# Miniprotein binders against q96jn8r1131to1294, part 156

Target 1, 164 residues: q96jn8r1131to1294
Amino acid sequence: TLEFLENHGKNILLSNGNRTATRVASYNQGIVVINQPLVPQLLVQVRIDFLNRQWTSSLVLGVITCAPERLNFPASACALKRAAWLLRGRGVFHNGLKICEKFGPNLDTCPEGTILGLRLDSSGGLHLHVNGVDQGVAVPDVPQPCHALVDLYGQCEQVTIVNP

## First folded at step 12 (miniprotein)

Design b18
Fold by ESMFold2-Fast, scan of step 12:
Structure b18 (fold): chain B 164 residues (1-164), chain A 83 residues (1-83)
Amino acid sequence: as target 1 above (164 residues)
Amino acid sequence: SKEEELFKRAEELAKRALKLLEDGDYWYAAYLYLLAAELALEAGNPELAFEYARKAIELAKKSGNEYLLEWAEDLLEKIKEEL
């Protein structure tokens, strides 16, 4: 079963059997990681439960290639540098730099109830799914092993893991 | 072997890059060639890595993406040391 790891950003509270993550303070320190490596064929999905529109940007999704169980998480996922490939707004980011300006829908505008998914294809390409629709390959060949992460940044204060 | 698997992955990425190039997607093609160059270098084939990195530089310039250009230029210098 998929759960969020007990190691997470300091503003996170886990509930619902570690399947719901809530950011209880500020706009940052909200990184959570799925407990299993993202292997080909595994679709990891989260639903946006609550948005606080006082903030301008929102949820970040992606993968990290370092072991997450004892990782000292930074204030935001974008600070993870070489270890992270991230989707934020319409951009794809790696090593703290934007490597693609436009990919898929704008994650900053996804409403409550949106289901966001991450999946590796057989060639190691990272796919974003939005409400069940495959957006295509965001990152062509992710190093493995890798782990799915969600950064409850800005507007996004709660997400829940959902099964297909 | 591990080197054979890395080599195969590099060539698969290069093939995908060619398809993107036909569609005019220069930045994504540059990115795939860049990954292919890294894998070719790791597989012990600096000549192939040089070919892919040179292609990545050309396409990164066409895409206008400064990040990919800097990455490709840095990788090309590293590859030159192995030739």
Scores: ipSAE 0.006, ipTM 0.227, lowest interface PAE 11.6, mean pLDDT 84

Design b19
Fold by ESMFold2-Fast, scan of step 12:
Structure b19 (fold): chain B 164 residues (1-164), chain A 83 residues (1-83)
Amino acid sequence: as target 1 above (164 residues)
Amino acid sequence: SKEEELFKRAEELAKRALKLLEKGDYWRAAYLYLLAAERALEAGNPELAFEYARKAIELAKKSGNEYLLDWAEELLEDIKEEL
């Protein structure tokens, strides 16, 4: 079964059999990673459980290509630089560069209850799913192996892994 | 001197920040305090830079602007190295 790794950002508390991640302090230090590599056909989904609207930005989703089990996570996923492909707001980012404008819905405005999914297609394209709807290819050729990550940044204080 | 020019610029930025703060414009005030802290640090006055950076952190939190808060906290670490 899919779980969040026990190695995570320092403000995270895992519960519900490591399937729920809660950021218990501040606005950052909230990176969590799924315990299995994201392989083609695997759909990883998380539900937004709680939003604190005192903050401007919200969660970031993406993949990392470095080994996560003993990684010293930075304060935010943006600091992972070359190792990460990230969906933030309506943009797709890699190594500090916005590589796609206006992809999918604005992640900063998704309400509580939204289910967000990541999936690789057979050609290595990274897809975002929102409430079961495939938004298309955000990143056309992600290096493998890669791991799905969620950065509980800003507004997003809790997510739970949900089964398809 | 270069240092005197930077110091005067820091004071000017802080004065503008205070005017924005009086109007309740928290994120713009935080931004100007961050610029003031950078100029004060460059002028060789880390004590003044520390005060401006701390004010920027407070105002960034009030505005909910995580970008400004990250910048202010990173700058504060640079300032601590000079103290």
Scores: ipSAE 0.000, ipTM 0.224, lowest interface PAE 12.5, mean pLDDT 87

Design b20
Fold by ESMFold2-Fast, scan of step 12:
Structure b20 (fold): chain B 164 residues (1-164), chain A 83 residues (1-83)
Amino acid sequence: as target 1 above (164 residues)
Amino acid sequence: SKEEELFKRAEEMAKRALKFLEKGDYWRAAYMYLLAAELALEAGNPELAFEYARKAIELAKKSGNEYLLEWAEDLLEKIKEEL
């Protein structure tokens, strides 16, 4: 069963058997990681439960290649640098640099109830799924092992892992 | 060895770049060559890293992706220091 790791950003509270993550303060320090490696064909999905439109940008999701269980998480996922491949807004980021400007829908505008998924294909390509629809390959070659990561940044204050 | 592992990974990324290039996917091809160049540099082969970075610059320009171009140009300057 998929759960969020108990090692997480300091503003996170886990509930619902570690399947729901809530950011309880501020706009940052909200990184959570799935407890199992993202192996090819495994589809990891989260639902956006609550948006606070006081903030401008919203959640970030992607993968991290360093071991997450004892990692000292930074304030935001973009600070993970070379270890992280991230989707934010419509951008694809690696090593703190935006490497693609328009991939898939704008994550900053996804409403409550949206289901976002991450999956590796057999060639190591990272796919984004939005409400069950594959958006294509965001990152063509992710090193393994890697773990699915969600950064409850800005507007997004709660997500829940959902099964396909 | 670590050097051999890095070389194998660089070669695999360069091969994937060619497949993206065949499909006209210039930004993903540029990205693969940038990863190949970084791995080649880490493996201690700045000559190979230079070749990959040069290809990445060309493809980043074709893609119109200014962020990939900036990464490629920064990497090329770092590689030149090791040549």
Scores: ipSAE 0.006, ipTM 0.308, lowest interface PAE 9.5, mean pLDDT 86

Design b21
Fold by ESMFold2-Fast, scan of step 12:
Structure b21 (fold): chain B 164 residues (1-164), chain A 98 residues (1-98)
Amino acid sequence: as target 1 above (164 residues)
Amino acid sequence: GPEEDLRRALELMERGRELLRQGDFWRALYLFELAVEIAEKAGNEYLLAWALFLVGQVLKELGREDEAREYFERAREIAEEIGDEELVKRAEELLKEL
């Protein structure tokens, strides 16, 4: 079953059989990683459960190519540099560089109840799904193995893994 | 440690925002400047960008437009580097108002 790894950011509390992640303090230290590699055909989905609207930026999601089980997570996913391909706001980022200016909807404005999905296609392209709608290829040829990552940053204080 | 520093900076920013809402611009500025120092020492670029932006907002309210511009430009540059598009947008909007 899909679960968040017990290795996570310091401000995270896992519940609901490790399928719900809650950031219980501050605005950062909220990185969680799915317990299984993201392989082609696997659609990993999370629902935004709770937004704290005092912050302007919201969750980041993407993939990491380093082993997550013993990773010392930084305060934010964007500090992961070479190991991470991230969707944040309307941008796609890798190694501190914005590699796509406008991709999909603005993640900083997705309301509570939004379901965000990550999937690899047969060519290794990373797709974002929003409420069941494929947004297209955000990152071509993602190195494998890779793992789906959610950073409960800023507004986003709770997410839950949901089935397709 | 780093998390205690970040919690302290966050507390200062929240208190400063409340003072800003009350029109106590000088105390808000003081607290935001302390948050900038903590964020710089902690190496937290996200917190630094936001603290710099808040300093800029107070300076703008105080009519110190040249200084406000410097702070908004620093905040925007860091926000661009870390990909905080909302902060880039907010800083650019306030820069246009100067």
Scores: ipSAE 0.000, ipTM 0.096, lowest interface PAE 21.1, mean pLDDT 83

Design b22
Fold by ESMFold2-Fast, scan of step 12:
Structure b22 (fold): chain B 164 residues (1-164), chain A 98 residues (1-98)
Amino acid sequence: as target 1 above (164 residues)
Amino acid sequence: GPEEDLRRALELMERGRELLRQGDFWRALYYFERAVEIAEKAGNEYLLAWALFLVGQVLKELGREDEAREYFERAREIAEEIGDEELVKRAEELLKEL
């Protein structure tokens, strides 16, 4: 039973039993976090429901290792300066710094209907799944506990949690 | 309630945008007009401004430029009142193209 937390970016509206997140204003303030820690063997998946092509960049996926229930989220996930590992475009970012230039597909060009997944392997490696296909290890040795985060930035105005 | 009206209007705008991308301008117009009606009844100025803007955009594609102008002007005025600077800029840009 996965849901988005009630603590989220101020432009987010949750619906569908907190399984759908919609950004209702602007291009930012769209961070949502999954209600359970990302533990090995758990695959967390979201589907891109709606893209507004008026914006250039799109959604960001990743993990944070700080407690999300009381976190005061910045306007964008890439402004997180501590405890954050993020996938944006084709890059992998740690605490606002790019640590890998090209990983997986370009998230700015994934169409509506794309299913994006995050999973930890048994050694703590963070994997991205795209439409069921494992893209490999984006980040090794992620500290635990960690929490899956989606930033509905720019083009991406709606996502829904989907079960495998 | 207000939250239900918000969800309904957003769903209509989403369906309208999908139709607009497919070039189905008449059905897109229908969906956006329904979103305008819901936003007006709910008193939600943010949704109203965006729904009016989307109606204007479809009317422009249909060559109904005088009607599009009226919708863009109303959307811009509401956007100014609520501080949505991006919608103000978008409406002004499309007004220049009419």
Scores: ipSAE 0.000, ipTM 0.068, lowest interface PAE 23.7, mean pLDDT 84

Design b23
Fold by ESMFold2-Fast, scan of step 12:
Structure b23 (fold): chain B 164 residues (1-164), chain A 89 residues (1-89)
Amino acid sequence: as target 1 above (164 residues)
Amino acid sequence: GPEEDLRRALELMERGRELLRQGDFWRALYLFELAVEIAEKAGNPELLKRVVELLRRLAELAYEHGNYYIAKWALKLAIEIEKEAQRLE
């Protein structure tokens, strides 16, 4: 049973059995983490439910390698530094470094209804799925254990975990 | 109270400015984001605009040091905060 952890960013409200995350204030403090480690074979998917287009940037997806259950989350995922590998806009980032220039679609422009997925392959490669389409390996050899992370930043005010 | 919140935000901004002088862009960004949280809760658009100035300075310095990702992030954040300040007005 996939759920968002009860430990989350300050502006998040969980509902729908902890499967829906809503950012109820501002543009930040919207980090949520899946309750189970992202292990090979597991496809974690979220649907973009609501976009507020007054804001410039949108959601960030990725993995975090530190224990999330009691972590004091920063205002945005970018501040997690060494603990996170992040997909933002068109890029893949780790610790302030852009490790891939153009990967998949621009996350700042994905519309409501888009389903975004994260999956580890058997070699530890992190894959992004967009509306069921595998975009390829964004990050090789992800350290384990790791957890799927969504930062409801800017435009993205609500996501819901969906089954494949 | 409001005086304590303002003092705390100003202290965070000054500590962040010192981190910029040291080239610690990620920690500076984090402290500025804490100052934003205080300013948002206080409904203080003038304080938000002051943080925007610091974020633009962070972006300039990060760009000059080759940290293009953080420079772009800081600029985007500055735009989000400007919109928040407009909304509070």
Scores: ipSAE 0.051, ipTM 0.521, lowest interface PAE 6.8, mean pLDDT 87

Design b24
Fold by ESMFold2-Fast, scan of step 12:
Structure b24 (fold): chain B 164 residues (1-164), chain A 93 residues (1-93)
Amino acid sequence: as target 1 above (164 residues)
Amino acid sequence: SDAERLFEEARRIILEGGDPWRALYLAKLAFELFIKEGNLEEAAKTAVLIVELLKKLGKNPYLIEWWIEIAIELAEKAGNKELVEEARKLEKE
């Protein structure tokens, strides 16, 4: 029953019952948000459907703590500043700062078909799952409520929500 | 319509040996517009074109299989048996 919110970046087109997000132009303006808060134990998963290797960087995923239903999304997730905790490349970022240098695999090199998951543990730690494998705690003590976010940036032009 | 124009432009590009990335972009956009319009038959035809383009671009088998399933499902819902057969042939290539 998970789906992407109808409020999204301007280059996004939703399909498949709002379960597939496609960035139809450029390399940015591709932020989508899951329609339900990321509560402890909920595993939100997306599959990378299409990568355009014309671009250098790829998708960003993470959480935001502001209400997403009426948010005016910026061109990229990094512009969300203090409201966002983001996994980009190998790093974990918050408010324009790299808070962890090497976490999990390099998201810029994950191939098509990769399934990426976000989950909160009972202590509020944000976990990344890659193809079903828990990578550990990327961000401790995420403020709640928070919402799972995917930024279809650069190479990543399409993702689909997949259920476990 | 915009969807039909984009679909035909994508087809023209592939037939003329043009940029397959351009063709894929246009085909995906046409697909989404056909879905929004409730035109499942044209959406299924567009999904078939997307599969052909993904194979040409050497994209991973998982993504190709996903689009084949979409093409078959939409063709079945549209009641076009010939299109279902065309989509199923893509599984063997």
Scores: ipSAE 0.000, ipTM 0.144, lowest interface PAE 17.5, mean pLDDT 84

Design b25
Fold by ESMFold2-Fast, scan of step 12:
Structure b25 (fold): chain B 164 residues (1-164), chain A 93 residues (1-93)
Amino acid sequence: as target 1 above (164 residues)
Amino acid sequence: SDAERLFEEARRIILEGGDPWRALYYAKRAFELFIKEGNLEEAAKTAVLIVELLEKLGKNPYLIEWWIEIAIELAEKAGNKELVEEARKLEKE
């Protein structure tokens, strides 16, 4: 079953069988990671439960290829300098450097109730899904193994893993 | 307990006409601590307060319905029939 790892950012509390992550303080220290590697065709989905419009920017999601179980998380996912591919706003970032200026919808404007998904295709391409709609390949060649990551940054204070 | 202090702070903010976002922050923290303590009855009451705050903030119906479901489930597990009825009254079809 998909769950968030017990190793997470300092401001995160997990509930609902580790399927809901809540950032309880500030705007950062909100990184969570899915408990199993993102293997081809596995669709990992989270729903945006709660947005605090006091902040301007919102959640970041992507993958990291480091083993996350004992990783000391930085204050924000964008501070990860080792083998991290992240979607923030409209940009795609690799190890903190922007590699694509505009991809998919602006994540800073997705409303509460939006379901965001990450999936690897058979060629190692990382796909973003928004409300069930495949946005295409954000990153064409992600090394494996990799792990799905969500950073509850800024506006986004709560997400829940959803299936089907 | 720490959870009770956070819950009371949330109520104090509401009573004084303060920032409902601050009240919600304290209420959510109280909720998580009541769950950790195994105090399901107080957790259910806190979830009801969270619903009221989300309604005041104009949050979307899906989030509100989700918290109502949490309040009902916790009230049922706590064996508090009156609290179950209170939470169910928050549901609108």
Scores: ipSAE 0.000, ipTM 0.154, lowest interface PAE 16.5, mean pLDDT 83

Design b26
Fold by ESMFold2-Fast, scan of step 12:
Structure b26 (fold): chain B 164 residues (1-164), chain A 98 residues (1-98)
Amino acid sequence: as target 1 above (164 residues)
Amino acid sequence: SPEFEEAMRRAERFIKLFERALKEGNPWRAEYLLRLALEQLKIAVEIAKELGDPELLKRVVELLRRLAELAEEHGNPYIAEWAKELAEEIEKEAQRLE
């Protein structure tokens, strides 16, 4: 069963059998990682449960290729300068460098109830799904193993893993 | 240095414009303005280093840390991280010059 790992950002509280993550303080320190590697047949989905409009930006999601169980998470996923491919706003980032200006919808404007998904295709391409709609390949040839990461940054204070 | 003061003034102006862009619902323009502010602060660093003045470097550090906090608070952690790293490097340089 898909769950968030017990190793997470310090402002995160896990509940609902480790399937719901809540950021209980501030705007950062909200990184969570899925407990299983993202393999080609696996669609990992999270639902945005609660947004605090006090902040300008919202959640970031993507993959990391390092082992997450003992990783010391930085304040935000965007501070990861190694082994990270991230979707933020409309941008795609690799190790802190923007590699695409506009991909998919603006993640900073997705409302509560939005379901965001990550999936690898058979060629190792990373896909973003929004409310069941495949947005296309954000990152080609992701190294494996890789792990799905969600950063409950800014506006996004709660997400829940949902099954297809 | 008039050039140093101009770079600092431009950085502060871009930060004010950033806040205005957010109020107008233009987050991409806001990010662009933060990058322009960071560029001016990098120029100010080079001028301060040429002058060998640790007090000027400390002024740049102060504004870099403010920029980093604003960038992080408003969802630009890449700019925030770059600004923090630059501030740490400049702080060490200022200490070396003392």
Scores: ipSAE 0.000, ipTM 0.136, lowest interface PAE 18.9, mean pLDDT 84

Design g02
Fold by ESMFold2-Fast, scan of step 12:
Structure g02 (fold): chain B 164 residues (1-164), chain A 120 residues (1-120)
Amino acid sequence: as target 1 above (164 residues)
Amino acid sequence: MKVLVIIFSDDPEILKRAEEIARELAEKYGAEVRVIHTRDYSPNEAVLDAFYYDADVVIIIVTDEEKARLVYEYLKEDMPDVKVFVIVEGGEEAAKRLEEEGVDAITSPEEALEALRKYL
């Protein structure tokens, strides 16, 4: 079963058998990582449970290729300078550098109830799924092993892992 | 170097002061300067603006001492390598309180320019 790792950002509280992550303070320190590597064809999905409009911007999704169990998380996933591929707003970022300006829907505007998914295809391409719809390849040739990461940033204060 | 100036006020005198600081930084020190002004600004918007601009230095011009503290704290937490200065309209008393709390608070444009000489 998929769960969030106990190593997470300091503002996170895990519940529901480590399948729900809640950011209990501020707008940052909300990084969580899935407990197993993202292997080809595994679809990892999270549902947006709660948005707080006090803040600007929203959740970030992506993968990291470093071991997450003892990682010292920065305040925001976008501060990761190595081994990170992230989707934020409409952008795709590699190690803090924007590599694509317009991919998929704007993640900053996804409403509560939206289900977001990450999947590797057989060629190592990273796919974003939105409410069951494959948006295509956001990042080609992701190194393996890699781990799915969610940053509960800004407006997004709670997500829950959704199993098919 | 890249300097971001964020103004939490529509006061014409404060906006004029910010333009003077920006002009001085660009003309005398060759800094690349961006100025943003707004009346209502979520504290984390400052972090996003600094991140996307790739700022080396952020100068906050504000009359609200609490907002100054929050923006400073968030910038330091998310971007610890960025130098942040707060100019508090209201003067010496407010700046002294912020400094006692660890905020780099200054009271005049000349003080800001002098401090920035280290980074130029």
Scores: ipSAE 0.425, ipTM 0.676, lowest interface PAE 2.0, mean pLDDT 85

Design g03
Fold by ESMFold2-Fast, scan of step 12:
Structure g03 (fold): chain B 164 residues (1-164), chain A 120 residues (1-120)
Amino acid sequence: as target 1 above (164 residues)
Amino acid sequence: MKVLVIIFSDDPEILKRAEEIARELAEKYGAEVRVIHTRDYSPLYAVDYAFEYDADVVIIIVTDEEKARLVYEYLKEDMPDVKVFVIVEGGEEAAKRLEEEGVDAITSPEEALEALRKYL
């Protein structure tokens, strides 16, 4: 059911029925997007499979409100200047602007095996789930339709979609 | 210690010298070394690479003065604590022009290796 789109960053290789994304080069060009809009109550989860500690930062996840099927992705999700709400490190970012200093765990330090989830509540609030635990509302009133995005940036070289 | 070698040259002899510098740093001083060729990368990409790699030392080997100057300026601005060495293979006049543009980290391969020996 849930799969990564065939439109993705240049360094991504999809496998396992498009449910596993591997970044095969460098530290960037690793954006992937889920094939279905993130509708309220849908929980999208990915597991961190492999971390390469030669890089400093790690994965970024969040949502975009533009159509992803034919989008020309930038080198990193943080370069998206419009239609993007992202969680990076401990921060929450809207279109490149930090809107919260400290939310949830530090994504740069989550170990292999961590399961990260994104969900919209009935009021349009974006929630982060970490190993099944709801961290609360990171972003209120996300516009619809929106699409779940994972940036296999820096340390994070492989993720797999996992069922709820 | 993490060392990044950035090459702005299509010259096979310069590529050979860069490889020899990287080999000596890795084998003799136990440094973690990466080499990138700018034929495939822009100056901004090279600086972003250095930042994400968390380089302690950046060595720029250049016959393309404009790209070397841009990388040096961006590194000075974004990574002020990084140690930069610029090795100019374009001759004395090219080195002089880069110095006049504010690039003050110009050195020879031998001098860069000697400086790193003292730094480690």
Scores: ipSAE 0.000, ipTM 0.218, lowest interface PAE 14.1, mean pLDDT 81

Design g04
Fold by ESMFold2-Fast, scan of step 12:
Formats: structure tokens, sequence, C-alpha cells
Structure g04 (fold): chain B 164 residues (1-164), chain A 120 residues (1-120)
């Protein structure tokens, strides 16, 4: 059973058996990580439950290759300068460096109810799924083990893990 | 070194001063400088611009202390390794109040260049 780890950003409250993450303050300190490694063929999905349009930008999604159980998360995922591949807005970022200008839909504009998924293919390619539609390979050759990360940044104040 | 200058003002004199700071940094010190100008910038938008540019230093130019405090606080929380300076067009008393609250405030372009010399 997929759950969010108990180690998470300062502003997160976990509920619903650690399957729902709510950011209860500000716009940052909202990083959560899935409780098991993202292995090939595993599809990890979260639904956007609530957007607060007081803030700018929204959910960031990706993987980290360091052990997350005792990691001291920065205030925002974009501050991760090691072992991180992230999707923010339309961009793909590796350790803070933008490696792709436009990939998939703009994550800053996904409405409430959107289901976002991460999956590794058999070649280690990281795929983004949006409402069940595979957007293609965002990152090739992701090192193993890796862990799915969601940053409830900006407008995105709540997500829930959903089954395929 | 990458310096991001963020201007929260439509005042032509403030825009000119920001342009002068950027020119001096680039011409005399060889810094890479990006200047962005916006009136309705939110504090977390400033953070996103700094991440996008991969800034080493952020200089915020604002017309009031309230905006200076909010933008500075969020930048320092999200980017603790980045040096942040605030130029407040409220003079030395406004800068002193901000310094008492832990904000690195400066009052002139010359002061900005002096403060950045050790990073250049």
Amino acid sequence: as target 1 above (164 residues)
Amino acid sequence: MKVLVIIFSDDPEILKRAEEIARELAEKYGAEVRVIHTRDYSPNEAVLEAFEYDADVVIIIVTDEEKARFVYEFLKEDMPDVKVFVIVEGGEEAAKRLEEEGVDAITSPEEALEALRKYL
C-alpha cells in the first residue's frame, strides 16, 4: 500500500492513513515522499484536491535518489541541488538546472481533480501521466533506487494518493 | 556570479537607479546580471524568479518596508545560501528598522556595490 512517509515538510499534515497530505500554512515547506521506491512498472498517482489561488505557481513532482526517511527537506523542492529530478510548470530540472524547457502540460495550471502520475519504464525512463495519459519520457536513465516526491508548493494545498 | 535585481516600482528614477546598479556590476565586476521589473509581484514569485535564474545574489528594490520584509523573509527561508539585499527608497531610518528585524537593508547603489565586493 502506497503512503506518504512520516518524514515530510514542516507545514504538512498527513491524514487518511497517510494517503492525504495537506499544507496547513504559507506556500512552502510542503514536500512529501512516497513510502516505497519507484520501481519499474509501479505507477504512483496523486490527485490535486485543493488549490489556494492566493499564491503563485503550484505542485512540483519528481524523484530523488537519496534515502528520504531521515532527510532534512529544504523549504522548497527547487532548492534541492543533489540527487533530484523535478517537474515544475513546464520545465524539467536536474539538481536545480533546467534540462528541458517544455514538457507535458503546465503543472502551474492543472485544476483541482487532476491526477498526476509518475512511472519508470523498463529502461529507467521517468514518465509523467496526466489524467491517465502518458506524457512520455521526461528524464532518461534515472538512477536506482529512486523515490517519488511531491512538493505541495504555492497554490496546491492538498493531494491524495489514488490507485490506478 | 549571477545577480538578480527585482524592482517593485514603476517610478522612473528607481528604474534608472536599478539600471545603474546592473551596469556597474556588469561593467566593473564582470557579473552576470538580470533585471526584472514588476509592480504586483508576490513574495513567492520573487523566489521562483531567483530559482529560475539560479541567482547567487538577489537585490530587491522596493518603495516601502512592508514589501521589503515579506520578499526578504521568503527568499531567506527558501534560499538560505543566497545573499539577499533590500534597497528601500525610505532612507536610512527605514533601513535601520529593517536591520533591527534581521533584514540586510541598504539605501544606495554605492552601498550595494560595496556590500557585494567580497562576492565579486
Scores: ipSAE 0.464, ipTM 0.706, lowest interface PAE 1.9, mean pLDDT 86

Design g05
Fold by ESMFold2-Fast, scan of step 12:
Structure g05 (fold): chain B 164 residues (1-164), chain A 120 residues (1-120)
Amino acid sequence: as target 1 above (164 residues)
Amino acid sequence: MKVLVIIFSDDPEILKRAEEIARELAEKYGAEVRVIHLRDFSPNNAVLEAFEYDADVVIIIVTDEEKARLVYEYLKEDMPDVKVFVIVEGGEEAAKRLEEEGVDAITSPEEALEALRKYL
């Protein structure tokens, strides 16, 4: 069963059997990681439960290739300068550098109820799924093992893991 | 060195001074400079712009001390290695209160230019 790791950003509160993550303060310190490596054919999905429009930008999704169980998370996933591939807004970022300007829908404008998914294909390509629709390969040849990461940044204050 | 100048003001005089600061940084110190005018205030807008630019130094130009304090605190939390300066237009008293709170607040752009000289 998929759950968020007990190691998470300091503003996160886990509930619902560690399947719901709530950011209880500010706009940052909201990184959570799935408890199992993202292996080919595993589809990890989260639903946006609550948006606070006091802030700008919204959740960030991606993978990290470092061990997450004892990682000291930075305040924001965008500060990860090593072992990180992230999707923010319409951009794809590798270690803090934008490698694609426009991929998929704008994550900053996804409403409450949107279901976002991450999946590796058989060739190691990282796919984004939005409400069940595959957006294509955001990142080719992701190194293994890798771990799915969600940063409850900005407007996104709550997400819940949903089964396919 | 990448310097980001962020302006939280619609005052034409403040916008003009920001452009003068950017010009001097580029010409005198050879810095790569980006100027951003943030019209709608959210403290995390400055952080997002700093990440996007990959800034080494952030200079905030503002007239509101509360906005300055919030932006400074969030930049230092999210980017602890970035050097942040706040130029408070219109008040030595406001700058003094910000310094009491631990913010690097100055009242003139010349102070920021002199401080940056040692890093270049």
Scores: ipSAE 0.504, ipTM 0.740, lowest interface PAE 1.8, mean pLDDT 87

